# Ledger of designs, part 233: VHH binders against p49116

Target 1, 238 residues: p49116
Amino acid sequence: EGPLLSDTHVTFKLTMPSPMPEYLNVHYICESASRLLFLSMHWARSIPAFQALGQDCNTSLVRACWNELFTLGLAQCAQVMSLSTILAAIVNHLQNSIQEDKLSGDRIKQVMEHIWKLQEFCNSMAKLDIDGYEYAYLKAIVLFSPDHPGLTSTSQIEKFQEKAQMELQDYVQKTYSEDTYRLARILVRLPALRLMSSNITEELFFTGLIGNVSIDSIIPYILKMETAEYNGQITGAS
Key: E = the ipSAE of ESMFold2; O = the ipSAE of OpenDDE; V2 = 0.75 times the mean of E and O plus 0.25 times the DockQ between their complexes.

## First folded at step 13 (VHH)

Design p30 (framework vhh_7n9e_1; at its last look DockQ between E and O 0.92; V2 from the best seeds 0.84)
Fold by ESMFold2, look of step 14:
Structure p30 (fold): chain B 238 residues (1-238), chain A 120 residues (1-120)
Amino acid sequence: as target 1 above (238 residues)
Amino acid sequence: DVQLVESGGGLVQAGGSLRLSCAASGFTFRNYGMYWGRQAPGKGREWVSGISWSGGYTNYASSVKGRFTISRDNAKNTLYLQMNNLKPEDTALYYCARPGYKKDEESDYWGQGTQVTVSS
């Protein structure tokens, strides 16, 4: 049995819609977020260990963790996406909603707190200078989480998570031999992902989806897409 | 596919300086942390310094800290090691490396190395 991941899984190239509009709008934000979501889902699908669990288990895993994968993707691609500019535009929209008294004060507080937590997470990952190898393994750790309710094959999922943890440890120790604290500093960031609300992520990034469906409802269809169809969705190229 | 090519070694007096370069190809350089190692005659490999993908985090063996500086240029796919105040015990074959996916360091990706010789 070989390594859980390879160089192909470390590659995570997000291409943004072109051209960037003069003013950021809901459609640009939603298209950008959709590209990241599709990239994240098909990244997971490409892992041999994931494929070995079977289609029903795959769907259940991704439904349980899509928001964590998406949030790691936001942090990894924050510069390419100009995420700080996107979040600033969202905050400005929320200020307009306050002036127009269209949202409850409790909801606005929830959404603003979520934005702050997201920005803090992304900042902490940037300060640690997390690389593509480390992101790939962090994504694998959250993907193969055996503690989500309703999962089957929990024992095998746990084994894959342990393998991801060991392989990340090996990388960090070989690269930074005089600082064994780096792994601990990285791993302590993961609990913050469980604080991210899927519902609020949908509101922030996916207002503008055609139709009235939640992300977890479309995950089985994203996972079943043919490779050529998928590539057309995320790049506009074949 | 993965290739690492070191250069910049040579003979230098104690107290002198050298700058090593490592040209990387066959992989997306900016996705990975990198490190320098060295091997003195008759000794095993010794880790010298590591650097994160952007250069924002660096890490040094105690024997070289304060004298050596690791850096990288992601636009040129090049890793560097600035070596100041060189000592005879720094004499070694210096190689750059990228970690592989197996536990053993021998499975990592290594260059052939560049010789650094420090005379008294």
Scores: ipSAE 0.706, ipTM 0.899, lowest interface PAE 1.2, mean pLDDT 88
Fold by ESMFold2-Fast, scan of step 13:
Structure p30 (fold): chain B 238 residues (1-238), chain A 120 residues (1-120)
Amino acid sequence: as target 1 above (238 residues)
Amino acid sequence: DVQLVESGGGLVQAGGSLRLSCAASGFTFRNYGMYWGRQAPGKGREWVSGISWSGGYTNYASSVKGRFTISRDNAKNTLYLQMNNLKPEDTALYYCARPGYKKDEESDYWGQGTQVTVSS
């Protein structure tokens, strides 16, 4: 009936922990990443179409795509996060680990390749000058992916994904009417998200989590949080 | 509550220049691409130029490319159109727009426009 998203869903405001430490540490990076993850999940659960699919389907979708949503969020919030500074600190740490023989060479290679892929993705989004509306709809496209194993409401999920694709197309064609290929340039960036390892994302950004807890295991809990709990996680303030 | 207010139109001779402004309010301006459109007397609306959120990507109708420059100042919530080497066929009501959520133009937000008249 109505559009899939509203102006509320185009608004995506990340509040960083303050102050930023003189030297980046695991806790600051983890707190920043956790705020982005919680903001991303709160964004998803606020979509009426998402709510309509039901709790079990919601949990399955977010478990399948959290890394894609998180990576889109990193690209969208790259300036607010000073993501380039965070990645440079991680690279410096990895280079020092090679010199001090603290990590295996094959693991360092995997992590460095992931950082390179992440940086290339963020650079491609920046070069395309993706806006808040476009990011909201790209997130909707990856959220409503009907092709994940074990999904039960696949036809309805596919309809929501197609609706997201059509509304993104309408926006791009209205804004840049002489550019018939901009949408294709944007959409072809999405497959790269599925090549990024969620395990390496956890290692880079969520190492500060207490008690060997995986992101997959906490997703059902986060999706059930009350608004006050989300606000506390997003801002770090009580 | 979305409001767009254009200004800067006027009468100018062929070969002249004008700079249009559009003051935006009621939404987070920096989150959206914007465009300029125009409507000549007795004709339908024509898309003129579009701009991405940061101004890093711009796109122009073939009829104005090389003569018009679209820009924005997100701190001032303002969209601009610098028009150089104006031609009589550029005579139209010019309006800025934020794209809407539906396929049809009815969902777009437009201002009331500013009139540009190019003599001779």
Scores: ipSAE 0.841, ipTM 0.935, lowest interface PAE 0.6, mean pLDDT 88
Fold by OpenDDE, look of step 14:
Structure p30 (fold): chain B 238 residues (1-238), chain A 120 residues (1-120)
Amino acid sequence: as target 1 above (238 residues)
Amino acid sequence: DVQLVESGGGLVQAGGSLRLSCAASGFTFRNYGMYWGRQAPGKGREWVSGISWSGGYTNYASSVKGRFTISRDNAKNTLYLQMNNLKPEDTALYYCARPGYKKDEESDYWGQGTQVTVSS
């Protein structure tokens, strides 16, 4: 049996909207996030193992893990996105909402903690100096998680996850043969992803574009979107 | 197609220095960690050093630690190995490698190698 991924899956290139505004407005942030989301979803779709699970199962998997995939994407694309600047802008926008008494104290705390967790996660990944190969397989491990409720073909999903883990292990062992703990250091970052609220992520990055529409509801549409349409949207959104 | 071309090898006396280069093409160089290996006569392949995509993290075999330095220039798609205080036991064919996707080294990519000979 062949490998789970290939060089085509290691490539993960995000194109930012152009030009960057002097002031990062909600639209720019949401557009950037949307591009990342689409890229992440289409990346998943391009995996033969993912395709083999069927449309219903695929949709269920992505619905379950889109926040984790998106967050890994943020970490991977942090430099290209100027993520720190985006997060700062989000905080500034949030402060405006606070001044208008639109949020409770508890909600403000939750949102600020979420932003902090995102920043810390991305910083931690940067410190580990994770490369495109490792990111691809980490995303695969997250994608093929059998422990989400309501999934079909859980046995097959588990097999794919194991395969991803093994291939990542092999890669790390080959590249860094005298560092026997690198794999563990990388994998122990994954639990942080599940501590992050998808609802808060959606509110911070997507509310300006989709309004009251949930990411969950648009995932099937994104997965059915032609790659050409996606590319066209990227070009047209500049 | 993935291509790796090593250079910089040669004959050197014990205690001498060499700098190896590896020119990479056919793939996005910055997406991958890279490593140097070597093969001495009559011996199997041996891992020497690895480097992360940005160069921010490096790893070395115990036998070369403190003497060898791995580095890379992503703008030039080039991997380097600075070898100082060379010893006769460092004599080997040195090769640059990019990991593949299969178990062991079967799927890895490497060049023709460059011969390093250290005389006593």
Scores: ipSAE 0.914, ipTM 0.967, lowest interface PAE 0.4, mean pLDDT 93
ESMFold2 (binder alone), look of step 14: mean pLDDT 86; pTM 0.867

Design p4 (framework vhh_7n9e_1)
Fold by ESMFold2-Fast, scan of step 13:
Parts: structure tokens; sequence; C-alpha cells
Structure p4 (fold): chain B 238 residues (1-238), chain A 120 residues (1-120)
């Protein structure tokens, strides 16, 4: 069999809205996040193995893992997005909301903990110097997760996940032949993605554009979009 | 098509230095880790050194650690290997490589290599 992914799947280029505003606002943050989300969905849909599972399975997989894919995308595109600046602005806004008594202390604590976990994840990935190939395969591992409730093609999904793990292992061992532990250091980062709340991600990054509609509700429509429509949502992305 | 072209090899006396270059084309260089390998006459291929996409992480074979330095310039799509304190045992054809997709298909992309000969 051929490889799970090709060079086209290693390419993951986010084009940011321009120009960057003098003061970060909800619109800029949400537009940037939406572009990343659409790029992530287009990436998943372009995988032949993913297409082979069929529309219903594809929808179920992406609904289950979109937050994990999005978070990996945030880490991969952190520099392009100036993610640290965005998160600092959000933190500042939250601290001001405490002073103004606009949000409960418990909610603010949950959101701040989420931001801290996100920053720790992105910093860990940066320290490991994860490349485009490694990110593509980490995204494939989380995409082809056979353990989500309600999945019907679990054996085939598991086979694709195992194929992703084997190809990542081969790459890492060939590139860093004297580092027998690098693969383990990379893979142990993945469980943290499951602990990040998709609801908090929606509040931080999508509130201004999504409104009262959940990401879960939008996913089937994004996956059905034609290639031209994807390119329209993702300016200059490929 | 992936292309890798090595240069900088030559004849040098033991204790000398050489700097190898590898010009990459046909793919987005910055997306991939890269490595250098070598093959001495009558011997199998030996991995020498690997480098992450930004150059922030490097890894070396025990036989070259402390003497060789791998580096890259993503703006120029070029991989380098600085070789110091060369030994006769370092005599080999040196090639750069982009690791590939298949364990069983020898999926790595290799250049044609550049010959390094170290005289005693």
Amino acid sequence: as target 1 above (238 residues)
Amino acid sequence: DVQLVESGGGLVQAGGSLRLSCAASGFTFRNYGMYWGRQAPGKGREWVSGISWSGGYTNYASSVKGRFTISRDNAKNTLYLQMNNLKPEDTALYYCARPGYHKTEESDYWGQGTQVTVSS
C-alpha cells in the first residue's frame, strides 16, 4: 500500500487577515480562527483514506476531534497567528471582566486554566521543534481515533490510525537515529488535547462569527463544500 | 520532483576540515527534518546526523559527535555539514536525505553524494 499522507498533506499554510488591527478585537480573532478551522477541515477531507470511510463516518470523526485538530493547528501556526499576542489580549480582557464583575469567578478560572493549558501545549510543541510532516501525522492520529462513541467503522479507523503511527515512527527514527525517545516525547503530548474543552475553545475563538450556532452544527456543511468554496474561506491557503 | 544535490567534498589530511552543502528543490524544505548519511567503500550506509526543520534540534552519531555540526538555511533551501578534526575513518560518500513515507520502500530521498577522502 501507498503512504497514508502525501507532500500535499504536509503543506499547511494559514493566510491571516490583513492588515492586523492596532488593537486586537473579536472580529480579527474570530476571522483568523475560522480560517484555521476551514483549513483544518479541508486538510482532513483531502485525505484518500478519510474519503474512503464515507460521509457519515467523516462527519462523526470530525465532530469528535475538531477541537484537537484546531489546537494542533494553533500550535503549528502560532507564529503566523501571533498567538501569544492574541492570548495576552484575551487574558487582559478577562482580568478587566473580573474588575467589572461581568463574569463569575469560577468561569473566569476555567477559561484562564484553558489558556494556560493551551500555552503549555504550544510551548511543548515548539520546544520539540515539531515539523510539518510530524504535525500532519499527529493530526492524522487524532483524526483516525476509533474510540469515539457512535462510530460504525471502528476497525478500519483503527487501521488508519496504526498506519499513521507507523509512518510517523519511521520518519522520526530515520531523521533522529540516535534519539530513541523522541517519538515517545511527541506522542505523550496528544492526551492533553482530549482535556481541552471544545466549549471554551468556541468562546475564546469563535463567538464573534458563529453567534449562537455551535461548531458541531456547522461541520457537516463545511465537509460538503466544493473545493472552490474552501478556497474562498481560506484566502491564499493550500 | 524531490532533488538533493551535495557539494563540498574533496581530499583532506587527517585533522583537517570540510564543509558540505546540500541544495534542496522540488518540495517545501522548511516542512521537513533532514539528515546526512555516508557510505564508506565496502561498507553499508551509516546515518551521520539529523536536524529539525528550524535547526533547533540536532542529533549525531556517536562516531562524529563533537567533531561535526549540522545546520540549515531555510531561506536558501540548503543543508550543511561542518566536518572538523577529520579522521581516515570518515572517508566515505556523503549524501543528504529527506526522510520518506514508507518503512519498506526505502522511501528516503537521497542525493547522489559528494566524496570525502581523508589521508593519513
Scores: ipSAE 0.824, ipTM 0.924, lowest interface PAE 0.7, mean pLDDT 87

Design p5 (framework vhh_7n9e_1)
Fold by ESMFold2-Fast, scan of step 13:
Structure p5 (fold): chain B 238 residues (1-238), chain A 120 residues (1-120)
Amino acid sequence: as target 1 above (238 residues)
Amino acid sequence: DVQLVESGGGLVQAGGSLRLSCAASGFTFRNYGMYWGRQAPGKGREWVSGISWSGGYTNYASSVKGRFTISRDNAKNTLYLQMNNLKPEDTALYYCARPGYYKTEESDYWGQGTQVTVSS
């Protein structure tokens, strides 16, 4: 058959809220993160192989891996987002919360460790100089993970993951023919990504959501959005 | 439509230099790694050098390492190959390529190539 992904899936363009406020606040960070999350879910739903698995499987896969997709998106869009500036603002806010006895030291330590792991991941991807094609296929490998609890159709999911791995291998071997181990260096980044806590990601990036709405609860709604409705949401149109 | 147009080839004496250019269009150039390949008369295709999207990582065939330098200008959608200390064995049709989605050479996107001839 044809390839798992197309040039359309290699294109991943995040549009940031404008203007950037003089001082970063929770609302700006949440809006920026929400745009990236919506872009990531729209990316996944546009893949023919993903569509072929059916709505129930699609929802289960994205619920299981949204944090991994989001973190890959943060790494890919780190420059566009000025991610280092956002993380510095979050750290400053957390340090002020400690000084004002608003949060426990143990909780802050866990959150700071998460931020360090995120920074380490983004730095490793930058050092590898991962391109848009490689990011698209790493996202596909993460998306088509057959090993999440509760999944049905695991055989078909596994076949799509293997297809993603083979196509990534072909690309890397064609581009860097004398670097026999580049693919291995790329793929060993994925286990670190999988250890990232989705609850801590929600706390860092999505605190501006109305009420106590979890990302898990809104995923089915995002996946059902019409193209026009989706575009309105990611641009912040009224 | 993906298009790649090479230029800069020619006849040069052994020990000389040439700079090849490749103008890319029809795709978002900055999203992809690129490579240069060559094909000498009567021989198969040989990979010469690859470059990552930002130019931050490069890779070279042992036969050209230390003599050739691959680079890119994403603002101009242009890939370059600076060739120094050329040898008669470097005589070949040089083509730039974007890797394709299949495991065969036919799936890669190539230009028509630019001829490099090195006299002894």
Scores: ipSAE 0.832, ipTM 0.927, lowest interface PAE 0.7, mean pLDDT 88

Design p6 (framework vhh_7n9e_1)
Fold by ESMFold2-Fast, scan of step 13:
Structure p6 (fold): chain B 238 residues (1-238), chain A 120 residues (1-120)
Amino acid sequence: as target 1 above (238 residues)
Amino acid sequence: DVQLVESGGGLVQAGGSLRLSCAASGFTFRNYGMYWGRQAPGKGREWVSGISWSGGYTNYASSVKGRFTISRDNAKNTLYLQMNNLKPEDTALYYCARPGYEKTEESDYWGQGTQVTVSS
């Protein structure tokens, strides 16, 4: 069998829409987020272990964890995306919506809480100086989660998750041989991803989607795309 | 097609300094943590120091802490080891490494190494 991932899975290159507008708008934010989403789905589909689970099972896994993969992608690509600038623009829009009486205070509180959780997560990952290998394996641990409701092949999924955990451990121990606790510091960041609302992520990043389409509803179609179609979405080419 | 090429070794008196360089190619250098290891004559390989992708986090073997400094230049795909206050027991072949995908050290990518000899 060999390792769960390879160098191709460690490579995660987000190409941003260019140029960035002077004033951020829903379309630019949505296109940027969509590119990251497609990049994340293409990444997952390229894993041989993921393909081996079969279409029904692998689709269910991605539908269950897309928000966790997306949030890890936001943290990994925070600098490339100028994520802090995007979040500041969203916060400014929300504050103006209160002033203009366009959104309820309860809704704004929920969204602001989500933004704070996202910022804290990204800051913690930055402080740990997480690299591309570590991100790839954290994504694999999240992807191969056997504990989502309705999954089949849970024993096989658990074996792939354990394989991901072991390979991450080997890497961290080889790279930082005198730091016994680095792996634990990294892994304790993951539970926070489960507390992030996928509905609020859709509201913040995907409001520009045509036809009020939900991310959950399009995942099966994205996973069936040919490589050229993924490349077009990731780079913004037709 | 991972390639790692070390340079900067040599003969030095105890208390001296050397800077080692490692030129990396065949992979996206900035995506990986890297480490330096060494092998003294008749001994196994010993891990010396590791560095995170940006250089923001470093880790050192107790035997070299305070004397050695690991650093990297991602624009040049180059890893460095600054060695100060060298001791005879630092005599070894020094090699840079990228961790491999398997549990054993044999899966790691190592250069041929650069010899460091410290005379008493």
Scores: ipSAE 0.856, ipTM 0.943, lowest interface PAE 0.5, mean pLDDT 89

Design p7 (framework vhh_7n9e_1)
Fold by ESMFold2-Fast, scan of step 13:
Structure p7 (fold): chain B 238 residues (1-238), chain A 120 residues (1-120)
Amino acid sequence: as target 1 above (238 residues)
Amino acid sequence: DVQLVESGGGLVQAGGSLRLSCAASGFTFRNYGMYWGRQAPGKGREWVSGISWSGGYTNYASSVKGRFTISRDNAKNTLYLQMNNLKPEDTALYYCARPGYGRTEESDYWGQGTQVTVSS
């Protein structure tokens, strides 16, 4: 049956819009986030095990986990994106909104808590020095989650998740043979991804791209794209 | 086509030092953790040291901790092992490895190795 992933799945290269503007704007943030989202969905679609589950199951899985995949992608690409700079600009905008009474205090609190959770997650991944192989397998564990409501083929999904966990374990144990706790330190980071709101992620990163349409509703269309269309979205060329 | 080429081995007296190098090609070096292993005459393979992609995290076999230092230069696609205070027990063929897809080190990508002989 061979391994779940290959070297092509470890490669995850985000191409940023160029040049980076002197002053960050909604357009640049949304285009950067869109490229990461499309790269993440193209990555998932390229996995043979994922393809084997069939289109309906593929759509259901990605709809359920896109925020988790996107957040892992933000952590993996934090340096390329200058994510800290983007988040600082968003925080500054929110502070100005408080002064102008543009948003409710409760909403601002929810958004700020989301940003702090995101920063903490990215910081924890950086401290663990997570590599491309480890990120690929963490994304696979998240993608092949059998416990989302309404899924079919849950037994096969669970087998793929277990295979991902096993292959990650093999890699970590072979690379760091005297560290019996590294795998546990990595895996305990994953539950935090489910506590982060997909609605707040949409507001922070995608408002300029999707307008009045949710990410959930566009996922089926993105998954049906040809490779050339994915490449166009990732690089901004068509 | 993953290729790993070790160099820097040789004959040295106990207490001496050697620096091993491993030139990697055929894959994106910075995406993977790497490790050094060794095989002494009449012994099985022994894991020596591992390093994370940025070099920010390292791990060592108890037998070499405090004497060996693993490092990497991602710009040069090169992995290093600085070996100090060498002992006769360190005599082995040293090989660098990129972890492969599978349960055992047999699935890993290995170089041909470089011989280290410590006399006493």
Scores: ipSAE 0.865, ipTM 0.947, lowest interface PAE 0.5, mean pLDDT 89

Design p8 (framework vhh_7n9e_1; at its last look DockQ between E and O 0.94; V2 from the best seeds 0.00; counts 0 for: grease 25.4 > 24.2)
Fold by ESMFold2, look of step 14:
Structure p8 (fold): chain B 238 residues (1-238), chain A 120 residues (1-120)
Amino acid sequence: as target 1 above (238 residues)
Amino acid sequence: DVQLVESGGGLVQAGGSLRLSCAASGFTFRNYGMYWGRQAPGKGREWVSGISWSGGYTNYASSVKGRFTISRDNAKNTLYLQMNNLKPEDTALYYCARPGYGYTEESDYWGQGTQVTVSS
């Protein structure tokens, strides 16, 4: 009926674990990434259009796109997270693993290419000076993708995606009326998100969660998590 | 609630300069691009200039390009418009705006405006 999003959905404030460890380690990286993941999932849950689709459809949508939402979140929060420093630490660790013959060259190549794609995506978003409004609508476009297999209510999902596209277009046109290409420049960044591997994202950011955690498997529980439980995880340690 | 308050308007001779300010409150200023518009007597509202959240990208109407400079200070929640080489056709009520969530400019958030009058 009304707008797809509101000011509450544009707000996306990531709080990093405290205190910052003397040396970046797997636990700090994993907790930081977990906070971003939980923030992203609860952001999606807060959208009235998302709520209207029902909990089974909600779970299916988020399973299909969580890596894309997470990647948009990384780009949006890159400064707060010191993402460049985190990626440099990961690269150094991977290079030490090669020196010790612990990983195959093919695995390292795949992971390094993924890191490069991630860095290039974040850099391209920074060069475009994407704001919180634009990020919120890009996330909505990614979330309401009707072409993922196994979805129900695809007609309504497509309607919501089209609404997100139109509202983003309106924002860009009203703010930058004489730049007829800004929307196109923004939207051509989205295909890069589909190239990001969920498995490698899990390896880079989430292997410190209890064993071999599949994000796919925990999404239903994150979506059902009460706000108090979520806030406890986000605000852990002072 | 979103509040935008403009200041810095006045009477100036053609060729002169003015600097407009817009104080923003009631929202997280750095999350949004902002723009200036103006409304001359008997005319509709006209977009003048827009600026991205960090100030890294700016965009201008052809009629003001090269004469006007938009800027922002996110620490002060303030938007600025430096207007140089003013012409009588720049006479208008100038207002800052934050885009809204609808399809029309009526959904945007506007200030009350500050009058700029350029005499011959």
Scores: ipSAE 0.617, ipTM 0.861, lowest interface PAE 1.7, mean pLDDT 86
Fold by OpenDDE, look of step 14:
Structure p8 (fold): chain B 238 residues (1-238), chain A 120 residues (1-120)
Amino acid sequence: as target 1 above (238 residues)
Amino acid sequence: DVQLVESGGGLVQAGGSLRLSCAASGFTFRNYGMYWGRQAPGKGREWVSGISWSGGYTNYASSVKGRFTISRDNAKNTLYLQMNNLKPEDTALYYCARPGYGYTEESDYWGQGTQVTVSS
């Protein structure tokens, strides 16, 4: 059996909406997030192993891990996205909601902590100087997680995850042969993804775009979307 | 197709310096960490140094640490190896490499190499 990924899967290029507004409004943030989400989903879809699992299993996997994939995407695309500026804008928008007493103190705390976690995670990944290859395999490890409830073909999913882990290990060992702990340093970041609430992520990045529609509910449609349609949508949104 | 072309090798006296270059093409250079290896006559391939995609992180074999410096220019798709205080034991065919996919070295991409010879 061949490798899990290829050069086409290592490439992960996000195109931001243009032009960037002077003030980052909710629409710009949601559009940027949407593009990243679509890119992440279509990236997953392009993996032969993912395709081999079938449509139902694929949908279930993405539903289970979309927040983690999205967050890894944020980290990977942090510079291109000007993520710090986006997060600051989100906080500013949140302040308006606070002034209107729309959120409880506990909810405010949760949201602010989530934003902090996102920023911290992205900073930590930047410090590790993670490259496109490593990101691709980290995303694969997250994608092929067998420990989500309700999954079918868990044995196969586990095999793919193991393969991803082994190939990443090989890459790290070859590239950084005298740094025997780099792989561990990278992998130990993954638990932070599981601490992040998908609901809060959805609220922060997608509420202005999809309203009351959940990311969970639109995932099947995104996965069925043609790449050409996706590209056209990106171009049209510019 | 992935291509790596090394240059800068030659004959130098012990204590001398060389700077190797590796021109990369056929892939998105900045998406990958890169490494230098070498192969001495009658010996196997030996890892020499690695560098992260941005150049912000570098790693060296103990035998070359403090003498060699790996760097890269992503705008030029070029990998470099500055070799100072060269020793006869550094004599080898030096090659730049991009890791491939899978579990074997055969999956990696290598250039043709450039010969470095250090005389006593």
Scores: ipSAE 0.906, ipTM 0.962, lowest interface PAE 0.5, mean pLDDT 93
Fold by ESMFold2-Fast, scan of step 13:
Structure p8 (fold): chain B 238 residues (1-238), chain A 120 residues (1-120)
Amino acid sequence: as target 1 above (238 residues)
Amino acid sequence: DVQLVESGGGLVQAGGSLRLSCAASGFTFRNYGMYWGRQAPGKGREWVSGISWSGGYTNYASSVKGRFTISRDNAKNTLYLQMNNLKPEDTALYYCARPGYGYTEESDYWGQGTQVTVSS
């Protein structure tokens, strides 16, 4: 068989809402995050191997890993998003909430720890100078995780994950032939993604736009959207 | 669709310098790491140097480390190899490459190469 991914899967272009407001607000942050989430789900849906697993398996996989895909997307698109500026605005809002006694100290601590973990992850990826090909394959490794509870077709999912790992290894070894440890340095970053709470990601990035509906509950609907609807969500077109 | 076109090779005396260029087209250059390879007469292909997408990370074969510098200009879709203190053993066809999909070197995209000849 042919390779797991193609050049179309390496291309990952986030279009930010414009114009950027003078002061960052919840609506702008949530719209930006929503575009990244829809781009990430459209990316996954476009993979032939993913399509071959069938709708039920596709839904289960994305429900299990959307936070990991989203976080990889945040790291990959950190510059285009001005992610550091967004995170600073969130921190400022949280500090104001402490002063106004609106949120519990325990909750604020959890959210601040999540932001710190996110910054650490993005910094580690930047330091490794991860490229679009490497990001595409890291997303594929995360997507084709056979170890989530309730999955069927786990042997096929595992084969696709192994294929992703082998193709990433081939790329890294060909590009940096004298660096036998670069792949290990990259892959060891992935476990941190599973330690990041999807509930806190949802609260930070999706509260103002999704309302009271969880990301988990809307995933089946997003995966069934027509290509034109994805394009509309990704670009903000009517 | 992927095309790589090398230039800058030539005949040079030992101890001299050359700067190779590779013009890339048909793909989004900034999304990929790139590498330079070479093939000397009667020998197999040898990897020379690799560079990450931003140029922030580079890697060199021990035989060229300290003498060659790989760089890139993403605005111009161009990869470079600055070759200093050239030795007769550096004589080879030099080609730039984008790593391909699959498990062998044959899956890579190579240019046709530019000949570098170093006389003693």
Scores: ipSAE 0.855, ipTM 0.942, lowest interface PAE 0.6, mean pLDDT 89
ESMFold2 (binder alone), look of step 14: mean pLDDT 87; pTM 0.873

